# Designs tried in a protein design chat: VH-VL binders against Prolyl 3-hydroxylase 1 (P3H1). Part 27

Target 1, 115 residues: Prolyl 3-hydroxylase 1 (P3H1), of Gallus gallus (Chicken) (q6jhu8r557to671)
Amino acid sequence: SHLVCRTAIDEKQEGRSDNSHEVHVDNCILNAEALVCVKEPPAYTFRDYSAILYLNGDFEGGAFYFTELDAKTQTAEVQPQCGRAVGFSSGSENPHGVKAVTKGQRCAIALWFTL
Key: E = the ipSAE of ESMFold2; O = the ipSAE of ESMFold2 at other seeds; V2 = 0.75 times the mean of E and O plus 0.25 times the DockQ between their complexes.

## First folded at step 19 (VH-VL; framework fv_ciduvectamig_arm2)

Design Cs4 (from Cr1 with heavy chain G108S; at its last look DockQ between E and O 0.67; V2 from the best seeds 0.00; counts 0 for: pae O 2.5 > 2)
Fold by ESMFold2, look of step 19:
Structure Cs4 (fold): chain C 115 residues (1-115), chain A 127 residues (1-127), chain B 110 residues (1-110)
Amino acid sequence: as target 1 above (115 residues)
Amino acid sequence: QVQLQQSGPRLVRPSQTLSLTCAISGDSVSSYKAAWSWIRQSPSRGLEWLGRTYYRSKWYNDYAVSVKSRITVNPDTSRNQFTLQLNSVTPEDTALYYCARDHWYDFSSKPYYFDYWGQGTLVTVSS
Amino acid sequence: QSALTQPASVSGSPGQSITISCTGTSSDVGSYKYVNWYQQHPDKAPKVLLYEVSNRPSGVSSRFSGSKSGNTASLTISGLQAEDQADYHCSSYTSSNTWVFGGGTKLTVL
């Protein structure tokens, strides 16, 4: 489990680019151009299921979204809400990302499970 | 807060085995958020990544093609360190050797960058 | 020879912008976005400047920016300053789960 908080940042030239999570897969290294996800160490290949639990809702932006393997074609979007959970298999069937937080701070707990 | 302290001989004769040790403080050699790499630097070839060891449910290694027939990188969990063994050295293996933490971004299952480096050990291969 | 190709040297005057290229193959720079840049001052270990092509770690000036097109990544330094005089190294993750480095670029501030 992992606590993740992201805060809106107005001056990207002075800090890290931590305002969003680019599209990825939780148990393999996504190669979106080749439409393949490489499930080999050092990737965390032992993750079978993922979950995100949102701890607050007093922010703007930060939508959670799923894509095809191309990391471009959005297939679903989940609005964060305090107490909302999103569960999904960790494999290449569920590439996902998080849009930028535009106001406030988004906090969530990430969980990974091994069968 | 992570510190990498290198040790090992600075002079090695041709055909012998080059052996270096990297002691870790402030992190664990078995950390699932890291891999532990050896990198060398020479004027003619610049930086060269040689290989790594890491724990992901069991121990793994990855090695650069250029040295994979001669290299071994081993962890030592009891001493919290990792070692480089490079067999059959020649003068072309003369370089400044670094150990480094290959940091992994665990949220996205992807590599990061080398965030901590040892002090460097200049190893000369000469008769 | 290094796996990634960088120019051996680049120079610029204070206040100017310069660009350093890093060219690989479809199996490294062209495969993933895991392309990093390191700055190395004399007698020091390299220090990360950019990761994932264009991301700056905390404490790195916005004068440093990066991009990638095809098999070539680029580091741009704007508003060149005397302390930018250093060696610059690119690295790329490969499709075989290894790292490769460029040969390095010596930046001279005139």
Scores: ipSAE 0.412, ipTM 0.809, lowest interface PAE 2.5, mean pLDDT 87
Fold by ESMFold2 at other seeds, look of step 19:
Structure Cs4 (fold): chain C 115 residues (1-115), chain A 127 residues (1-127), chain B 110 residues (1-110)
Amino acid sequence: as target 1 above (115 residues)
Amino acid sequence: QVQLQQSGPRLVRPSQTLSLTCAISGDSVSSYKAAWSWIRQSPSRGLEWLGRTYYRSKWYNDYAVSVKSRITVNPDTSRNQFTLQLNSVTPEDTALYYCARDHWYDFSSKPYYFDYWGQGTLVTVSS
Amino acid sequence: QSALTQPASVSGSPGQSITISCTGTSSDVGSYKYVNWYQQHPDKAPKVLLYEVSNRPSGVSSRFSGSKSGNTASLTISGLQAEDQADYHCSSYTSSNTWVFGGGTKLTVL
């Protein structure tokens, strides 16, 4: 398990970067160009299921989203809400990321399960 | 604040084994968020990644093809350090050797970058 | 030589933009977005400027930008400043779960 908090980046900040998780897969290393995900160390290959539990909802942006293996084509999005959980298989079926937080601070717990 | 402190001999004779140690403070060598690498630098080759050790439910190593037959990278959890052993050295192994942390941010299954480096050890291989 | 090809040197005047290339193969730069750039001043260890082609860690100026096309990644420095004079190294993850580096590029600010 892992606590994750992300806060909005002020538009006046030099060297701006996105305040989001880049798209990835939880149990393999994604090769988006070849549309494959390689399940071998150093990836966390033992993960079978993943979940995100939102600790708050008083922020803007920071949506959780799924993509195709290309890491570009969005297929679904989950709006944050305090106490909402998102559960999904950890494998190549579910590439995912988190969009930039545009106002406030997003906090969530990431959970991984081995069956 | 993570710090990597290197130690080891600076002169090694040809055909002997080069042995260096990297002591870690502010993190654990067994961290699930890290991999621990050795990288060397010379004018002729620039930076050259040699290999790493990391813990993912057990200990693993990955080594560069160019040195795979001669290299060993070992963790030492009791001293919170990791070592480089490079066997059968030649003058071509003369370089500035760094240890470095490969940070695996937020437990995501993807490679990142080397965020902390040791101070560097210039090792000369000469008769 | 090095696994990734960089020009040995580049130069520019203050205020100008310069670009440094890094060419690999389909098994590294061409396969993965895990391409990084490091800046190295004399007698110092390298410091990351960009990761995943174009992402800037906190504290890195927006004057540094990156891109990739095919087997070639590029670092662009705009608004060149005297302190940008340094060596620049690219790296890429490979299909063998290893890292490779370019040979390095010496940037001279005229």
Scores: ipSAE 0.409, ipTM 0.817, lowest interface PAE 2.5, mean pLDDT 87
ESMFold2 (binder alone), look of step 19: mean pLDDT 91; pTM 0.932

Design Cs5 (from Cr1 with light chain S58E; at its last look DockQ between E and O 0.72; V2 from the best seeds 0.64)
Fold by ESMFold2 at other seeds, look of step 19:
Structure Cs5 (fold): chain C 115 residues (1-115), chain A 127 residues (1-127), chain B 110 residues (1-110)
Amino acid sequence: as target 1 above (115 residues)
Amino acid sequence: QVQLQQSGPRLVRPSQTLSLTCAISGDSVSSYKAAWSWIRQSPSRGLEWLGRTYYRSKWYNDYAVSVKSRITVNPDTSRNQFTLQLNSVTPEDTALYYCARDHWYDFGSKPYYFDYWGQGTLVTVSS
Amino acid sequence: QSALTQPASVSGSPGQSITISCTGTSSDVGSYKYVNWYQQHPDKAPKVLLYEVSNRPEGVSSRFSGSKSGNTASLTISGLQAEDQADYHCSSYTSSNTWVFGGGTKLTVL
């Protein structure tokens, strides 16, 4: 339900390695130090499923990745492609982030669903 | 853009109720991505978060332990504002009171920071 | 007093680096990484400098940096300038879904 674009310029962001979206969970407040995710308001507890639809692929970086609750141990990675979609449950089993866009512009639509 | 405008009395007598109002423009008090907080500042306590109201499918409140027995924060969707009521005040409640937007990250469940503040209301509690 | 402990004051000369500490507990600074720093000039509302320990919002100088270890967060201001003279406040989200603030630190630029 949200259009998201993140942009890099080659000169200013060449070699950039920081994340475009730090690791988070969509429906609970991640405490990576205690390895728990607290599903209480003001968290968006009503989000049950999440999806991302990629609108382009002519950029470098910007990989979508999943982690353990520690927000550090990567468990999976999805490279964006035009028309690729990623769907996942919004809860604590799917902490995730987006790596820095190092060249070009990454555009996607984020969607959340409530049962 | 978002603006917060405070109103309310500046002098309150001990044992009475302090009441302040914060009017919101450029956002909604029922925004899913925000909570609406009261924060006060005094020389003896510095900044002190008092409590908040927010809408997440229904209305919720969170209050600081130090004032939980005396505080109420209410939304008013018709006027797009929220209020502070602090009961049984003492001179220790003399402070500069701020309302602030407690902003939350759009794409994940985590707090950001207080990004918009009211102008502040200096409230004196004295007999 | 305040829930988070900060030094009451610090001072430094132009060009110097200074560090302000913010010490809490395992239920606040030691719980989440949602630790923020605010700058407040006289007669103004606080303005965010750092969020999530070390992130700078757009428009905040790279001279401001932050870190956290255990129950203590730190704000470092490098290349101190006259306009940095202000009060500095830390805040932390708590395991009880509340915010707490430090007592504040007055920075004097000599």
Scores: ipSAE 0.639, ipTM 0.866, lowest interface PAE 1.2, mean pLDDT 89
Fold by ESMFold2, look of step 19:
Structure Cs5 (fold): chain C 115 residues (1-115), chain A 127 residues (1-127), chain B 110 residues (1-110)
Amino acid sequence: as target 1 above (115 residues)
Amino acid sequence: QVQLQQSGPRLVRPSQTLSLTCAISGDSVSSYKAAWSWIRQSPSRGLEWLGRTYYRSKWYNDYAVSVKSRITVNPDTSRNQFTLQLNSVTPEDTALYYCARDHWYDFGSKPYYFDYWGQGTLVTVSS
Amino acid sequence: QSALTQPASVSGSPGQSITISCTGTSSDVGSYKYVNWYQQHPDKAPKVLLYEVSNRPEGVSSRFSGSKSGNTASLTISGLQAEDQADYHCSSYTSSNTWVFGGGTKLTVL
C-alpha cells in the first residue's frame, strides 16, 4: 500500500506525456506492439488484485483509464472522487494509466493483494 | 540518499576471474523495488549492460547473452552489497566498470532506469 | 559493436536544435516503451535525461525531448547550450529481459 500524490505544474507539463502514469499492467511487463504481457521476474508476478482509493477530488484531470493490450485503445474511464475506489485484477486483462493532472494535486492510496 | 561504493582490484591477469564489489547505503540489496546491475564502458566501445541480481520472493539473475557463460552476480544481504565475478578474462574485458541501481516502478510491472551509479572502477586485463 | 546504433558524433551551434537517433530492432526499441537516454560528461557516470521514450525525471530541462517511431528513438535538444557538450547514450529493454545500450554520441557545441 502506497500513498501517491501528483501535482500539476503548467510549465513542467509542456513537452511531456499527457499522462501522469503511462499505461502498464501491475503483474507483467507489457509489450504493446506484440500485444503480449510477459509475466516473469522482475515483474511483480505475485499481484493478483489491485485497488486505488482516492483521497481528494479538488483537482482537474487525472482520470484513471483502462486500455486494450495496445496501450492506446481506451475501454473505460473512472473519474477520481474523494472516497471512490477502483478495484481490478492485476493481469493482462487490465492495462491502465492515469491522465495528466491539469490543475491541483491528486492523491490516492495504491493497494495490491495476493490471493 | 542512495549511494553505491565500488571496490576491487584494478589489474587482472588474462584467464583469471575479475571480481568487484558494490556496497549499498540508503537502500537494501533485497529491496523489491530494485534490481542491481553491472555495466561496463570499454575504451573502444560504449556502455554494455552485463547482468543483475534482484529479490522477488527469491533471488534471480539476468545476464547479457554475450557474457552469460562467464558471469556471476551475487547479493550479500549481511553486508548489503553485491558482487561481479567475470571468469576467463581477456584484454577485451578491459573497461571502466560501474555498478548501478535498476529501479523499478512498483505501481506497475515496468523498469524505470539506472538512477544511481557507483563511482566506476577502471579494470585493466594485462600480463 | 553496440546493440543499438547511434551516430558517432553530432554538432550544433548555441540556440539551435539537434537530434540524436537510436536504432534498434523489433525485439527492443520496436517492442517496448522502455527506452532511455543518458547524458555523460567527461570523467563522470551517466545521468538519466529521459525514460520511457519521452518522460523527463524531476530536474531535467524541458529542452530535452524524445520520440520513437518503429525501431528508432530520437533525443532532441532544443536551445543548445555550451553545457550540453557531452556524450549521449540510449538504452532499451529487450524481449530477452535484458538491457542494451547504444554506442554513444559525442555532441560538440560549436
Scores: ipSAE 0.574, ipTM 0.858, lowest interface PAE 1.7, mean pLDDT 89
ESMFold2 (binder alone), look of step 19: mean pLDDT 91; pTM 0.934

Design Cs6 (from Cr1 with heavy chain S57Y; at its last look DockQ between E and O 0.75; V2 from the best seeds 0.61)
Fold by ESMFold2 at other seeds, look of step 19:
Structure Cs6 (fold): chain C 115 residues (1-115), chain A 127 residues (1-127), chain B 110 residues (1-110)
Amino acid sequence: as target 1 above (115 residues)
Amino acid sequence: QVQLQQSGPRLVRPSQTLSLTCAISGDSVSSYKAAWSWIRQSPSRGLEWLGRTYYRYKWYNDYAVSVKSRITVNPDTSRNQFTLQLNSVTPEDTALYYCARDHWYDFGSKPYYFDYWGQGTLVTVSS
Amino acid sequence: QSALTQPASVSGSPGQSITISCTGTSSDVGSYKYVNWYQQHPDKAPKVLLYEVSNRPSGVSSRFSGSKSGNTASLTISGLQAEDQADYHCSSYTSSNTWVFGGGTKLTVL
């Protein structure tokens, strides 16, 4: 599991795109141009399910969103709330990203499960 | 803080095997979010990625097509290091050899970049 | 014979902008967004300058920017300074789960 915090005042945001995490897939390497996700090492092929647990909600931006394989067509969005969890399969059906945090600091824990 | 320290001979005769070692501190050779690469540099070819070893519940290797028939990259978990063996060398294998950490993003399956490099070992293949 | 094609050299005067190209194939530069640029000064190991086409690691000046179109990635250096004189290397992840590098570009600041 990983603790992740992003803040609007964090120097690491300098020169970054509007997203805190660009769209990716947890267990395969996404090729958005070819609309394929390659599930081979060194990808983390052993991740079967993913979850994110939000530790706070007193910030602006930082929404978690899903896309199609093109990494552009948004299919769903989850607004962070303290104690909210998002669970999803780690494979090519769930490309996802995190939008930029525009005010305050977003903190979450990422979890991965292997069956 | 990750550090990579290289060792190995600087002169190798043609047709023999070039062997280099890279010792890792501040990380593990079996780290799931890293791979461990060898890269060489020469004036005529620039930088050339040779291959890597990495642990993802078992050991894997990937090798550049140009050297795939001659290369082996081996981990050594007990000494926290990895090695390069390049068989049947010729003078064209004369180069500055680097080891490097092939860093992977830990939240999703994507490569980053080579973030830590060894000091380099200039290997000359000559009689 | 480099997998990716870069110009061998490029030059510019202080304050100018220059662009270095990196051309590959649909199996590398055209396949993934995992295209990186490295700066290398004499007798030093390469240091990452940009990753994922256009992202700057912490501590890299905003004068360095990157883009990609089709099979070609570009590094642009604006406001050239004397310390920018170095070798520049592109790299790309490939559809075969390997890395490839360009042949390198020597930048001379006039």
Scores: ipSAE 0.573, ipTM 0.852, lowest interface PAE 1.5, mean pLDDT 89
Fold by ESMFold2, look of step 19:
Structure Cs6 (fold): chain C 115 residues (1-115), chain A 127 residues (1-127), chain B 110 residues (1-110)
Amino acid sequence: as target 1 above (115 residues)
Amino acid sequence: QVQLQQSGPRLVRPSQTLSLTCAISGDSVSSYKAAWSWIRQSPSRGLEWLGRTYYRYKWYNDYAVSVKSRITVNPDTSRNQFTLQLNSVTPEDTALYYCARDHWYDFGSKPYYFDYWGQGTLVTVSS
Amino acid sequence: QSALTQPASVSGSPGQSITISCTGTSSDVGSYKYVNWYQQHPDKAPKVLLYEVSNRPSGVSSRFSGSKSGNTASLTISGLQAEDQADYHCSSYTSSNTWVFGGGTKLTVL
């Protein structure tokens, strides 16, 4: 498991569009230009399922979102909430990212499972 | 907090093997969040990435094409260090050699950057 | 000889902005967003300025910014200061799971 916390950089950064985590895949290296995801070391190829558990909800921004392989076309979005969990397969079917935290601090636990 | 300390000879004869050691403190050579690289620098050629070793349930290596036939990078988990061996050296291998941590972001499968570097070892290859 | 092409030198006056280019191929700069910039002062190891094209680590001045278009990445330094005089290196991850570096650019602050 992995605990991560991210805070807003400063108050002048409200309305920023940059992501807290750029779009990636958990078990392969995404090449968004070629629309492929390369599942080879040093990638964490052994991850089969991923989960994010949110530890708080007293922040703004920080939305979790899925895309197509192009890393641009958003297909779903999950608003963080204390105790909310997001589970998904770790492979190329689920490219994902996290938008900037615009106020407060986001804390979550990331979990990876090998089947 | 993480420190990389290099050691090894500074003068090597042509045709011999260049051997350097990088000792790690504040991290583990078997960390799944990292890979461990050797990079060299010369005034005429700039920085050149040579290769790395890393642990992902077993040990792997990646090497630059330019040195692939002559290079070996090995971990030593008991001493928490990694080594460079470059065989059959010529004067063209004269350079300032660095070890560096090749940081990997563990949330997703992607590289980061070289965040910690050794102090550098100037190795001269000459008679 | 370098995998990535940078100008050998660039100069500017204090207060000006300058841009350093880094040109590669579709298998490196054009493949992934894992393009980094390093600053190196004489007799020191390189220090990261930017990663993933445009992200600034903690402690790096907002005067440093980055961009990428096609096979070319750019580092822009605004408000040049005397301490910016250094060598600047780009690097890129490749589709073969290796790193490559540019030849380096010497910045002179006039």
Scores: ipSAE 0.557, ipTM 0.845, lowest interface PAE 1.7, mean pLDDT 88
ESMFold2 (binder alone), look of step 19: mean pLDDT 91; pTM 0.931

## First folded at step 20 (VH-VL; framework fv_ciduvectamig_arm2)

Design Ct1 (from Cr1 with heavy chain D102E; at its last look DockQ between E and O 0.64; V2 from the best seeds 0.60)
Fold by ESMFold2, look of step 20:
Structure Ct1 (fold): chain C 115 residues (1-115), chain A 127 residues (1-127), chain B 110 residues (1-110)
Amino acid sequence: as target 1 above (115 residues)
Amino acid sequence: QVQLQQSGPRLVRPSQTLSLTCAISGDSVSSYKAAWSWIRQSPSRGLEWLGRTYYRSKWYNDYAVSVKSRITVNPDTSRNQFTLQLNSVTPEDTALYYCAREHWYDFGSKPYYFDYWGQGTLVTVSS
Amino acid sequence: QSALTQPASVSGSPGQSITISCTGTSSDVGSYKYVNWYQQHPDKAPKVLLYEVSNRPSGVSSRFSGSKSGNTASLTISGLQAEDQADYHCSSYTSSNTWVFGGGTKLTVL
């Protein structure tokens, strides 16, 4: 599991473009142009289910969202809320990302399961 | 925080095996969010990725086609290091050799970039 | 040996914008979005400037921007400064789960 906290823009985040939560798939390498997801190492091919548990909700931005394989067409969005959990299959059916936190700090725990 | 320290001989004779070691501090060679690469640089070829080792529930290797028949990259978990062996070297293998951490996104399956590099080892292959 | 084609050199005057190209194939630059740019000063290891085509790591100036169209990626440096004089390398992840690099571009600031 991973505890992650992402803080809103401040001086050290100004001009930052290394958004580590851009659209991806948890167990395969997404090729959004070809609309395929390649399940081979070094991908984390052993992940079968993913979950995220939000530890707080007193921030702006930071929404969790799902897309089609194109990594562009948003299909769903989950607003963080303290104690809210999001569970999903780790495969190509669930490309997803996290929007930038624009105010405050977002903290969550990420979990992965192998069935 | 993460540091890569290279060691190994700087002169190798043709037909011999080039062997280099990269010691890791501040991270683990078995880190699930990294792969451990060797990259060399010469004036004629620029940067050239050679291969990597990484742990993803078991150990894997990937090698550049140009050296695949001659290269081995091995982890050493007890010493927290990884090695390059390049067999049957020729003068065309003369280059500045780097080890590098290949950073992978830990929440999803995508590569980032080479974020930490060793100091470089200039290896000359000469008669 | 270099799989990706870059111009051998480019030059520009302070304050100008310059663009460095990186041309590959459908199996590398045209495959994944995992195209990176590195800056290398003399006697130093390369340092990442951009990853995933256009993303800047923390501490990289917004004067560096990137784009990709088809099999060609581009690095643009705006407001050229003397310290930008360096070698620039592109890299791409390939459909064979390997990395390839360009031959490098020497940038001279006039």
Scores: ipSAE 0.627, ipTM 0.862, lowest interface PAE 1.2, mean pLDDT 89
Fold by ESMFold2 at other seeds, look of step 20:
Structure Ct1 (fold): chain C 115 residues (1-115), chain A 127 residues (1-127), chain B 110 residues (1-110)
Amino acid sequence: as target 1 above (115 residues)
Amino acid sequence: QVQLQQSGPRLVRPSQTLSLTCAISGDSVSSYKAAWSWIRQSPSRGLEWLGRTYYRSKWYNDYAVSVKSRITVNPDTSRNQFTLQLNSVTPEDTALYYCAREHWYDFGSKPYYFDYWGQGTLVTVSS
Amino acid sequence: QSALTQPASVSGSPGQSITISCTGTSSDVGSYKYVNWYQQHPDKAPKVLLYEVSNRPSGVSSRFSGSKSGNTASLTISGLQAEDQADYHCSSYTSSNTWVFGGGTKLTVL
């Protein structure tokens, strides 16, 4: 499990972009141009299910959203809320991202399961 | 901070094996969010990615087609290092060799970029 | 015979904008958005400038921007400054799960 906090002021990721809203898939490498997701190493192919547990909800932005394989067409959105969990299969069925946190701090626990 | 320190010979004779070592501090060679690459640079060909080793529940390697028959990249978890072995070298293998960390996004399966590089080792292949 | 084609050199005057192209194939630049740009000053290792076509790591000036269309990625440097004189390399992830680099572009600031 991983504790993740993102803030409108303090978002950071090891000297790379602080952008947390890029679409990805948890267990395969998304090729959005070809509409395929390649489930091969170095992808985390051993992830079968994913979950996110939100620890707070007193922030703005930071919505969790799903897309089609094109990484552009949004199909669903989940607003964070304290104690809300989002569970989904880790594969190509569920490309997803997180919109920018515009005010406050978002904290969640990310979990991955291998069956 | 992550640091990569290279070592190995700078002069290699044709037909011999080029061997280089990259020692890692501030990260683990078995990090699930990294892959460990060798990249070389020459005036005529620019940067050339050679191959990588990484741990994803077991050890894997990927190699560039141009060197696949001659290259081996191995981790050493006890010393927190990884090595390059390039067999049967010719003068065309003369280059500045870098080791580099290839960082991967830990929440999803996508590569970032080469964020930490060794100091470089200029290897000359000649008699 | 680099896998990605870049112009060997480009030049510009201070204050101008310049672009550097990086042309690959449908199996690399055309496949993924994992296209990066690196800046390299003499006797230094390359340093990432852009990743995922257009994203700037922390500390990279907004004068550097990127785009991609089809099999060609572009780096644009606006407001050219003397310190921008360096070599610039593009890289792309490939559909065979490898990296490829361009041959590099030497930028001369006149």
Scores: ipSAE 0.552, ipTM 0.847, lowest interface PAE 1.7, mean pLDDT 88
ESMFold2 (binder alone), look of step 20: mean pLDDT 92; pTM 0.936

